VH-VL binders against Nuclear factor of activated T-cells, cytoplasmic 1 (NFATC1). Designs and how they scored, part 1

Scores and structures below are computed, not measured.

Target 1, 183 residues: Nuclear factor of activated T-cells, cytoplasmic 1 (NFATC1), of Bos taurus (Bovine) (p98201r389to571)
Amino acid sequence: PSLPALDWQLPSHSGPYELRIEVQPKSHHRAHYETEGSRGAVKASAGGHPSVQLHGYVESEPLTLQLFIGTADDRLLRPHAFYQVHRITGKTVSTASHEAVVCSTKVLEIPLLPENNMRATIDCAGILKLRNSDIELRKGETDIGRKNTRVRLVFRVHIPQPNGRTLSLQVASNPIECSQRSA
Below, numbering starts at 1 at the first letter of every chain, in headers, positions and changes, except where a header shows other numbers; Kabat numbers aren't used for antibody chains.
ipSAE, averaged over its two directions, is called F for ESMFold2-Fast, E for ESMFold2 and O for OpenDDE. V2 adds 0.75 times the mean of E and O to 0.25 times the DockQ between the complexes of E and O.
Where letters were taken out, [cut] stands.
The coordinates of atoms that the task and the answers printed are left out; those that the model quotes come from them. Centres of patches stay.

## First folded at step 1 (VH-VL)

Design b1 (framework fv_becotatug)
Fold by ESMFold2-Fast, scan of step 1:
Structure b1 (fold): chain C 183 residues (1-183), chain A 121 residues (1-121), chain B 107 residues (1-107)
Amino acid sequence: as target 1 above (183 residues)
Amino acid sequence: QVQLQESGPGLVKPSETLSLTCTVSGGSISSYYVHWVRQAPGKGLEWLGVIYYSGSTDYNTPFTSRLTISVDTSKNQFSLKLSSVTAADTAVYYCARDWYYDSSGYRFDYWGQGTLVTVSS
Amino acid sequence: EIVLTQSPDFQSVTPKEKVTITCRASQSIGSSIHWYQQKPDQSPKLLIKYASQSFSGIPSRFSGSGSGTDFTLTINSLEAEDAATYYCHQSSSLPYTFGQGTKLEIK
């Protein structure tokens, strides 16, 4: 029943299932600080917003897609120390979302609905830059993380299995450069 | 480079439990799934089961009641236990990796060398 | 379970010949088919993943094609070192299954 830790490595496909980013985010997004106005939701490289689909799922039950901001500097994905996902709401946002916190990491929970072919448009997610004083840092990351301005959008889904266990899948986006403009 | 190597007894008596170990070197045990596949002499490949990073498992239907796959992270080892063996379980047993990072991953990209198990009195 | 049927079971071939091996699935599996080469007394080696994607280090004479239920592995110009048994494998649905194998011998 317990879900895997956010730094646990997970496949993007297993058995009949594949979690795939159908439309990638653009390679640049200006993250905002908490005191700044929102820079809006992450946009797609092709226009519009990123989209994610779970393939191979034929059940009638909805699932929950989790989104958090991960590292881009190595092959082992982990939550980013300096960036968090930010929930975007408003009249133009079509996709419902809820915000949760898992071990100091903000996670957006987005429905994957069978009626939408288990596909979600990610028009509800921005990227927030944490202040250095507010950061819960992993050992050894304080200097290196300040130089690391690239992130990935990390998506997870947890699929109940016939044996009563849960199969978890994860897919990460192409890197996104979030550097702030300095004078 | 990641390497997988099977080990265990070459001979098992009928009705006993077969116990095999797959030792992983050169990589993180948490970064992939491990499958077990067997091949009877002169026959094709048969998938037995998989263990996921979480310790959860899935088994092929004929083996559900007698197969257990487990992981020991302190030893970087995966184990297979198959109970109530018969002569039909005589085969070369392989462990194989499912490398999965980023968008697509791989299915059975690296295999162990295989270990022959003979079930005989 | 998804049954994979390979054709031919066995073929004796002359070096430099073009060889095609087919794999038919009992139901649609998209592109979730993978091809392996197994030489005598060796473990299987991944050649092609997801119907058409070559695995790292595999000679260019090997290629894959197909989608849905019908898949093909092609060896464009057979070399002596290609004497082996070839297996298709589907990853679309549990339990994972393999074809029965195609054995290639060199004349």
Scores: ipSAE 0.000, ipTM 0.450, lowest interface PAE 16.6, mean pLDDT 82

Design b10 (framework fv_becotatug)
Fold by ESMFold2-Fast, scan of step 1:
Structure b10 (fold): chain C 183 residues (1-183), chain A 120 residues (1-120), chain B 107 residues (1-107)
Amino acid sequence: as target 1 above (183 residues)
Amino acid sequence: QVQLQESGPGLVKPSETLSLTCTVSGFSISDYYVHWVRQAPGKGLEWLGVIWSGGSTDYNTPFTSRLTISVDTSKNQFSLKLSSVTAADTAVYYCARGLYDSRGYYFDYWGQGTLVTVSS
Amino acid sequence: EIVLTQSPDFQSVTPKEKVTITCRASQSIGTYIHWYQQKPDQSPKLLIKYASESISGIPSRFSGSGSGTDFTLTINSLEAEDAATYYCQQYYSWPLTFGQGTKLEIK
């Protein structure tokens, strides 16, 4: 089945369903370059890491929560040209995840399990800053000196309906500053 | 003490707009959503629509063009407006709540209901 | 739209009798069915949620069962206060729908 394009605007609720960010990310996260190694997972001030829950889903089948890095300051929410989600793994990571690529945007796929009340702790996601040369190559852009450093975490879920169609929901986090300076 | 109370005019003229209010107390409206259900005299229950805590709405198909549900968080009030009424809209109107939880999608508390008669 | 058909429409019953009310859905709805009791001139009251889950404050004589298309509400030993109309309701698909109701009268 065809899913909505990542720049397509979607509601956070429809019918009995609502996708909510229960714990927001911190307003600042130091992104890493691919070559310098991982800086760790996005954190939240209270409770350690962000959390997302789907309300209204009563089926016994798990669903997949998609996470990608979106724009913060654009008129429309779309995939960020300069930042990508990065999968974090290790002994301390409790939430399983795997990577997919959708139209050159990296998407992290996270299970939403009925036994966890359709709630996921996002302890498996970091933010990767693309190199200037990679951005130019991928986007065909020649002037990258004015790129912004603010992002949002964008979560999507696709819910199979009894009629065979799919209902899609999206919610975006508060803006996150990814500049190289920390305070 | 959880309470939902419907109020509004008991008599509405044909072609006019039926306007009702559901005032809630004893809970935070940010954690709950509200449905409207009606019952014609001597008949069964009919679902009209719902408003979610974020203010978005879903309506039953026959009412999509005539029904508006809204919320005023400063007054703890939910409102229902049904335009272009006819005698077929004569019914007891109820508001009922649900909880924002994966196992909260049922009507746990109902208002007492308010009878609206559509007559000239 | 999912149509819910209740049986019987009406029953006159003797106190202490076991009463069974059925609700049949026009398509499979899992366990997304709830039961409500409505006494004359009163609002509906939740009796059973998600086909079989108990509600705090509801007498233990009320129980529910079923999945898919066929659901049952059982009153194990009928009391005089149980004279009411009973409705099933599905929360599986939009629009939300109710059964036509089962009216229970005490002999």
Scores: ipSAE 0.006, ipTM 0.471, lowest interface PAE 14.6, mean pLDDT 83

Design b11 (framework fv_becotatug)
Fold by ESMFold2-Fast, scan of step 1:
Structure b11 (fold): chain C 183 residues (1-183), chain A 121 residues (1-121), chain B 107 residues (1-107)
Amino acid sequence: as target 1 above (183 residues)
Amino acid sequence: QVQLQESGPGLVKPSETLSLTCTVSGFSISDYYVHWVRQAPGKGLEWLGVIWSGGSTDYNTPFTSRLTISVDTSKNQFSLKLSSVTAADTAVYYCAREVYYGSETYYFDYWGQGTLVTVSS
Amino acid sequence: EIVLTQSPDFQSVTPKEKVTITCRASQSIGTYIHWYQQKPDQSPKLLIKYASESISGIPSRFSGSGSGTDFTLTINSLEAEDAATYYCQQYYSWPLTFGQGTKLEIK
């Protein structure tokens, strides 16, 4: 089925459904380069990790929550050219995840399970900084974006409808400063 | 208190190199970027260029072959050199601090008072 | 480069009037625009960021709007201290560019 492009603008609520970030990420996260050691998963401002919940979904079928790194200061929310989500694994990670790539953007796929009230703890996601030399600017992308260090976590869910169509929802976090500059 | 101050010769001869310095105080140059902007008498603002952390530079297209911007962290100074000057380079030269912390906007929150450079024999 | 064209070049206005200054971009730039005020023999001062966001310390009579190619700076009730040249600036594409300026004089 055709899913909306990652730069397509989507609502966070529609009909009975609302996709909500219940616990926000803290405002700063040290991103890492691929050649550096991992900086670990994004933390929450209240301690622990961010959490996301889909409200209004009463079916028994699990859904998939998508996570990618988006822009912070653009009017239109789009995939970030210089930061990618990084899958975190290990003994302390409670939430399963899988990586996918959509049009050169890494997307983390996280289960939303009815038995967990369609709520996921995001303890499986870090932020990777791409090297400038590794970035292929898309048509219309500007060099100004290469100095861009603020991101948002962008969550999507695609809900199959009885008529065979798919209802898509999106919510973005508060901005996260990933700069190495001040820290 | 945040302050930027331009200095350099008020008069430069045609074909020579213009050299200006911007001295900053009240903030760390490790935390902010400083751009150069000029304004010819009675005309508008023209962006010249910037030096980023790590030493990379971006220059406005008409100036790429003539302009060099550098930084001396030990002196809290940014420098601008513009070679092969002509009367068209007569302008007030400003250094301006970019607000960047937590923001993606390239706007200038503090400016030096500007220094007038006249290119004349 | 992106060319920003301001209108009018010059306007003589009466105190308490509402003034609008426009800035048109040669291509779509989203909301990647800022506005500055420059008084004679002074450095420019930031007025509006992100096309419409206010700046601390700037009077509420200044507001900005627009997206794409057309942007407007509005002074809701002009004061004598507002006599200055106003510039738009884009940060969508390198090089950074400014409009040619709009000069306001008080009658």
Scores: ipSAE 0.000, ipTM 0.456, lowest interface PAE 15.1, mean pLDDT 82

Design b12 (framework fv_becotatug)
Fold by ESMFold2-Fast, scan of step 1:
Structure b12 (fold): chain C 183 residues (1-183), chain A 120 residues (1-120), chain B 107 residues (1-107)
Amino acid sequence: as target 1 above (183 residues)
Amino acid sequence: QVQLQESGPGLVKPSETLSLTCTVSGFSISDYYVHWVRQAPGKGLEWLGVIWSGGSTDYNTPFTSRLTISVDTSKNQFSLKLSSVTAADTAVYYCARDTYYYDSSGWDYWGQGTLVTVSS
Amino acid sequence: EIVLTQSPDFQSVTPKEKVTITCRASQSIGTYIHWYQQKPDQSPKLLIKYASESISGIPSRFSGSGSGTDFTLTINSLEAEDAATYYCQQYYSWPLTFGQGTKLEIK
């Protein structure tokens, strides 16, 4: 079978496992357009960068943490129509990442390593604003001219179980305002 | 021993609220959640909405303004309320369980269905 | 929303005949499709999960195949008890949707 579709709702905890955002992102981030240079990685309120940890996992196998940009104002969490995650690289970035594309949504894949207590610092992720001319509106979305400038960082992990099942967890950040007025 | 069972009034007057319950037993709601589906006489299946074990919901677009799904964990009971009913809401209403595990099936157990007729 | 179109709408079949029911999705849905059997005055029963995976207690004459947009449910040798309406359901995105149904009657 395939992994869950990105608009599927998943719990942040199940049985012994909990996926937690230990350090939240700042409530404001200036997203960049494709025609602009990168605005850098999402930062945390107290300085540094957001961090995510999987609790309750006692196996020695690494897992993959997935990150995509989700909606903030929908009643259900979905991939954002107007914003995509942007991979940040360079000497100042401590966390490895790879880009994947899932149904036109860009997803960062970040290692969760047992030697790091299944904790990742998210210093590798920026936010890209898609051009209005390139956006296909989803059914029920507001039109292109309306304000839809808030996002959430959405993290997923897929945990193989001894019984052959895969247990999937998801956690979303506090909303992030990405409009031009962002600080 | 897994069971889902719908219950509620079989007759509802036009403009009133249709209220149904789905009582579950034999499984933990921590691993499962519930969908509501209806079927008009002689017609196909129509998805109405879903409720997660934590209480969050999503509704199919035609029902967003009229439909409320809720859960009472102390009673192992899911409830559906559909307001301002008309004859078009006459249907058999089902609840069905689903699972958070994607390498496993959900929808493996359904309630037996309850017929609701909307008429004066 | 994703629209599922089944074919045929109705078929009258002879016992022991091989029956094929198709389901076409309006966009690619991977293998996120389930198949159900519904007999008169009964709730739907899950037959096949994720396009091709068997369900415990379902006779081996039922099988599923397909990926992307085109899916098939096959009944290898029809039995009298298989007279029912069959539905496909996509499990890929919200809102969840069902095909319109295929009704099989025994001659």
Scores: ipSAE 0.008, ipTM 0.543, lowest interface PAE 9.0, mean pLDDT 84

Design b13 (framework fv_becotatug)
Fold by ESMFold2-Fast, scan of step 1:
Structure b13 (fold): chain C 183 residues (1-183), chain A 120 residues (1-120), chain B 107 residues (1-107)
Amino acid sequence: as target 1 above (183 residues)
Amino acid sequence: QVQLQESGPGLVKPSETLSLTCTVSGFSISDYYVHWVRQAPGKGLEWLGVIWSGGSTDYNTPFTSRLTISVDTSKNQFSLKLSSVTAADTAVYYCAKDIYGEYTYGMDVWGQGTLVTVSS
Amino acid sequence: EIVLTQSPDFQSVTPKEKVTITCRASQSIGTYIHWYQQKPDQSPKLLIKYASESISGIPSRFSGSGSGTDFTLTINSLEAEDAATYYCQQYYSWPLTFGQGTKLEIK
């Protein structure tokens, strides 16, 4: 079955299920350009890294948590035109991840494991700032959006139902300022 | 050729639940978003809500407490239930298909509409 | 919610006239707008998508323009069959909203 489009609005809770960001990201993160070295993974406001948990899921089968970088302004929550999620790997990264691309948007796939109480620590995600030559503007977008340096982390989970349907949930973080300025 | 057809009772009593069905033909609804839109006599178009064939819904704010949109993919049908109706709910009700694959929420194929009158 | 205000509400026009219908958004919405035509006792019909893109099967006399808060639907040479109510619709933010409509009558 096909999954909902990334700019589709989805609830964070439905029936017994709730997808919740338990630990929010810091309000500031220095994004890196593709030609620069990575600036590291997004950190949490309380130290460490953000965490996401699916509540109400009692099955033994693992699920996949999807993460992409979304808009932070008054427009509909959509994939950001100027920022992409970047996979962080290394000795200190505890959470496995895989990169996928959905309609020109990079999506990070992270396991939600029953053995970890369907909770994931997001220590595997950085934010990449796209350069002008790499930006594919959607209809309605303009170059003035280059001043839009605020993003949200957008998490999705798709829960197979016994009837063959898929129940999809989404939650977005507090806004993150990604400008190059120190402030 | 994709077609949508609304059906349901043309008369509903105040305080009862208005129930309508939208039957889709010409293609599988598996990847479609379907909107419900109404139009009171002599008035403009009012968006009620939308459903993806996988079951996810979004409703316009004045209707969230009394509107339910559902889907039955085995019958290629969408359903709308509006509870606690009053004379203000008298309108032509349309179901309409979203433009496939464009992420723009434009409605390119509409049913013919069904008039529902709320009267004692 | 985003409010769309159309102008005029009503216009009586003669065939072959150029007609301009305006839609004003309560906030900037880029080009996230569609236009519909609804003839009496008929379902709405998509006329223009993404502010200015044509729809297959729609006569070339219909065109759309604008960005930000001000949008225009133009009929460059009105025909009798164009007697209808015209609606703009935004998809910038939830909930989706329509303008109040502009009714065109042919003399």
Scores: ipSAE 0.006, ipTM 0.492, lowest interface PAE 12.9, mean pLDDT 83

Design b14 (framework fv_becotatug)
Fold by ESMFold2-Fast, scan of step 1:
Structure b14 (fold): chain C 183 residues (1-183), chain A 120 residues (1-120), chain B 107 residues (1-107)
Amino acid sequence: as target 1 above (183 residues)
Amino acid sequence: QVQLQESGPGLVKPSETLSLTCTVSGFSISDYYVHWVRQAPGKGLEWLGVIWSGGSTDYNTPFTSRLTISVDTSKNQFSLKLSSVTAADTAVYYCARSYDEGYYYYMDVWGQGTLVTVSS
Amino acid sequence: EIVLTQSPDFQSVTPKEKVTITCRASQSIGTYIHWYQQKPDQSPKLLIKYASESISGIPSRFSGSGSGTDFTLTINSLEAEDAATYYCQQYYSWPLTFGQGTKLEIK
């Protein structure tokens, strides 16, 4: 079977497995615009960067952690129309990442390694604010809210099962405000 | 007191570059997008382009090759340059702001407008 | 680009009458429309946002409605100070576009 669509609702815990955000992102991050230089990686509220761990996985095979930017205030968690994840690289970035595109949504692919106890530090992800013209492909997002500047970091992992099926887990962060704080 | 004020030469010769400045006061420019809109005498409003709070720009299609919008954050000034002008570019030019709150782009405060006449 | 067509182009109206101005979009734009008022020799002023939301400081006689392709600005009881040109503006798609304007003249 194909991997679940990004707007499909998935559990964070199934059988022996649990995908957890061990360190939450800070509640505010200034997103950069497409033509700007990056504003750096999302930071943690306690300092450092967010971290995600898969518990209950005892196999020796690495997995891939997917990260995309999702909605904060919608009834259903889905890819955000205004914001995309942005890959951050450089000497200070410890976590390798690759960028993929799924149905017009940018997704970071991050190794989840048994030697690191299936834990990843998310020091490789920034948030990009899309141009208005880029949002046209995601029509229908913009009818309801006066302000749509809050996002969540959405993490997924797909675990191959012995029977040939894939078990998918998802966890979303606390909301992040990407605009300036109100006065 | 929130204000936007356009300034620049009132007369520009055909084929020259039209250069205007929008000076803002009473608010933080990092919180707003700034648009340029023009109005030919007796005609309606025509959107020219926008510069977002981060400095990126979008231009209306007919102006993409002739128009440059920029910002000088140290002076609280936005600039518009329109090259290769003709009589059809004669208009009142406005700058206007939009609060950076997503995909909404309502222009809540406008400058007074500055008339630019293109003639020899 | 999205073309906005206003109707009427011009209307001469008696004080205290109800005035209706329409704006029709060339394609469905949800509620992605704002309305502006421009008095003679003045800058445009934001009048209604998001098709129907009121603006602080704007008299309650102004209201907006509509969705999809058809939008309406209503002035419930016209005052002399309402002599102006009224513009709709869409923000559904780039480039931002305005209607051609509706000029109201008070008799």
Scores: ipSAE 0.006, ipTM 0.490, lowest interface PAE 12.0, mean pLDDT 84

Design b15 (framework fv_becotatug)
Fold by ESMFold2-Fast, scan of step 1:
Structure b15 (fold): chain C 183 residues (1-183), chain A 118 residues (1-118), chain B 107 residues (1-107)
Amino acid sequence: as target 1 above (183 residues)
Amino acid sequence: QVQLQESGPGLVKPSETLSLTCTVSGFSISDYYVHWVRQAPGKGLEWLGVIWSGGSTDYNTPFTSRLTISVDTSKNQFSLKLSSVTAADTAVYYCARGPEYRYTFDYWGQGTLVTVSS
Amino acid sequence: EIVLTQSPDFQSVTPKEKVTITCRASQSIGTYIHWYQQKPDQSPKLLIKYASESISGIPSRFSGSGSGTDFTLTINSLEAEDAATYYCQQYYSWPLTFGQGTKLEIK
C-alpha cells in the first residue's frame, strides 16, 4: 500500500537509476471503443513497437513496469479522463502483460527481466476510448472535444531499496493524437 | 465464504453453441478476474479465457473466433459461450477466481462435465 | 505460446519418499510460475505461487524453486493424501499455459 497515487509527480531518474523510453510511439493512433473491434497495439514511428528500459539496475530480481494512459495537454501528468490502456493479446504479441485497476484507471503490468537487460517491447498495449456515459460519471468532465484527444503513454517502475523504502520512477511518451481525422 | 459454481447443460449437439454460467459468492467481483479452464477426459488443464467485472476479456488463441465470456454484475454471474462445438470440446469446464494480476487461480468451482454428441 | 514440459509424466512412489517434479519452459519466464494439485475427481488447488511462495493452509512439505527455464516442485516426505496430478502454470506471456501434468500414485 505504499505505492504513489497515479496523479503523483515522479522523476524519470534518481541516483543510479533511469527509466527511459528507448523507442517512442507514433504521434497518431486510432483509439477504439469497446463495441468496436480492437485497432491493434500502439506502433513506433519506423515500424515495430515502443520500447522502455530501466538503466542502472544491477539486481537479479525482476521488476514490474506499469503502463497507463495519461494526459498530454494538462500542466501536470494525470490519468486521462477519456482514454484507458487496453491489453492486446494474440499470435504476434511477444510481451507478457496483465491488467490491474487503480482508482478507476486501467494499468497494464509488464515484466522487466534482468535477462532481457530490463528492457520491454510494448507490443501489448492499445488505447480504448471510454463511452460518453462513462465519461459523464467523472465530475467536471463535460468537454470531449479536440483538446482532450491527445494522450501520453505513462510508464512507472517501483524499485525496492535496502532501507525498506520503495523508489518510484515515471516517464511519459511524446503526445499521441487519438482522434479520427479526415484524410 | 468464497464459492464459485458452474451450471449449464451436460450435453450439447455438434455445431451448436455451448453455454455455461458461473455463479459466485463471498467476494466482491470488482476485485477479481474470473477465468474459464477446461480439462478433456484423461488430459491436462487448458486455459480458455478471462473476464474482469468491467467487461474486459482475453481469450486463448484457438478459441478467439468462437468463444465469448460475459459478466452479469447484478446476478454475480459469469457466462461462457463456445460456438460451433465438436467432440473435441468434450471436457470438464471450470470457472476459477484470480486476483487482478499475476493470474493465480486461488479458488475453483467444482467443474461441470460437458459432452458433445449427437 | 510458451510450452511447459513436465517430468516425469507418471511416478509410483512409496510413502515418506522425497519426490521432485520438474517443469521446463520453452523460453525464460523469470519466476512467473505457479503450481497446482488436482486429486482424482476434484478441482485443482493452488499449491505454490510465484515459483517459491507458500500458500496458507498447504502443508510445509511442499516447496517450489527455480528461475528462468527450469522449475521444481518438491514434496519432502510424501503422504498418502498426496496422490494427485500436479501442474505447473506460467503467467509470463499470453496465453496462460499449463504443463501436461505429473501423476503421482502411492504404492
Scores: ipSAE 0.006, ipTM 0.458, lowest interface PAE 15.7, mean pLDDT 83

Design b16 (framework fv_becotatug)
Fold by ESMFold2-Fast, scan of step 1:
Structure b16 (fold): chain C 183 residues (1-183), chain A 122 residues (1-122), chain B 107 residues (1-107)
Amino acid sequence: as target 1 above (183 residues)
Amino acid sequence: QVQLQESGPGLVKPSETLSLTCTVSGFSISDYYVHWVRQAPGKGLEWLGVIWSGGSTDYNTPFTSRLTISVDTSKNQFSLKLSSVTAADTAVYYCARDSIYYDYVEGAFDIWGQGTLVTVSS
Amino acid sequence: EIVLTQSPDFQSVTPKEKVTITCRASQSIGTYIHWYQQKPDQSPKLLIKYASESISGIPSRFSGSGSGTDFTLTINSLEAEDAATYYCQQYYSWPLTFGQGTKLEIK
C-alpha cells in the first residue's frame, strides 16, 4: 500500500485513536555534523528521553512508529532541509530502531508493541546537521537557511483498517533549538 | 445539506491580486481539509493548494510565491489570494472538500463548490 | 511530479455500449487514484476512490480497477446521462495531479 507524502498534513487523532507525545524533548539539543561524531540521543525536558504512545489501539499486531526531523520556523510542517534524524545505538539504548529513506529524508522506524501498551521510549534518536554541500537550495533560499536552526521531532503511525485502507496519524514535538549554545 | 460556495470578482486586471472566498455550510471546517482547484477554459483540472482548519497549508509548486490560502473559522469561510495575475490565470476556481472526516488519508474531493469564473483582462 | 496520461482523449459512443477509459501514471502509485465525472458547465463529481472503491449514490455501471501504473474506469452499459469528461487524479505524491481528461459524447 502507498503511504502519504511527508509534506502531507495529518491529524494526531481519529476515531478511537490518538498518537500523543507523552514526554516532550528538551528545548535544546546540539546537533552533530557527519564528520564530527555523535552527540548522543535527544533528551527529555523532564530528564530521560521523549516518549510516544498510540492510544485506542486494541489489536495484537505490532505497528511501526516513524520519526523524521521536521521544520519549526516554516508555516508548514515539512521535512527539514538542514537536519536529519540519526540512529543511536549502544549498550544503554533500550529501543530497537532501523533507518529508511523517503524522498531524500531519513526516517527512523521504531517498533510500537502491544505488550508495551503501544508506547515507545525514544532513546535511539539523535539529530544530524547536514553539510552545506549536501543541502539542495533554490536560488534565494540561503538567507532563510541561516535562521533555520529549530526543528521538531515528527512521529507518524499507519494503522491498517478493516476496510483495507490505512489510517495515518502524525504528531510533532515542541521546537528544539539545534544551534550551539553559548557557554 | 452540505455545500461549498465560491464568491469574488469575476474580472481582475493583469498584475493585480485575485481574491476569492469559499463559504461552507452543513459541516464544520475543523473536521475537513478544503482544497482549491482551477480549470482554464476548455482545459483540465489543476490543483492549487489545501488548508486544514488548524491553518497548515500546502501549495502546488508553480504558485508558492503568489498564493495564500487562509481560513476564518468564525465565518466558516476559506479564502484564496493569488497575486500578480496574468491572462494565464483566467479559469473557473473551485473549492472542494477532502473526504478526511474520519481522519482517513484520502486526497479525494467528495463535495465541490459550483465554481466561479475569474477572467484576467485589461 | 507524477504525470497522469489518459486515453482516449475523446470517444463518441452509442448507448448501451461498454466503455473503458485508461489512466497511466509516470511512476508506480499503488492504488492511490481517484476518478471524477464532469458534465458541461457543472462541477466535477467523485465516482471512484482508491482505484476500485465505490461511492454511495454512484450507479453500479461505473467501476474501477488497476494498481501500480495502469488504471481503468469502466462504464458497463453507457447511458445518455454519462456524456461528460472523466478525470483521474493521484494522491500518491505531492503535488496532487490530474489526468488531462477523456471526453465521452453520445451518438
Scores: ipSAE 0.000, ipTM 0.454, lowest interface PAE 18.6, mean pLDDT 82

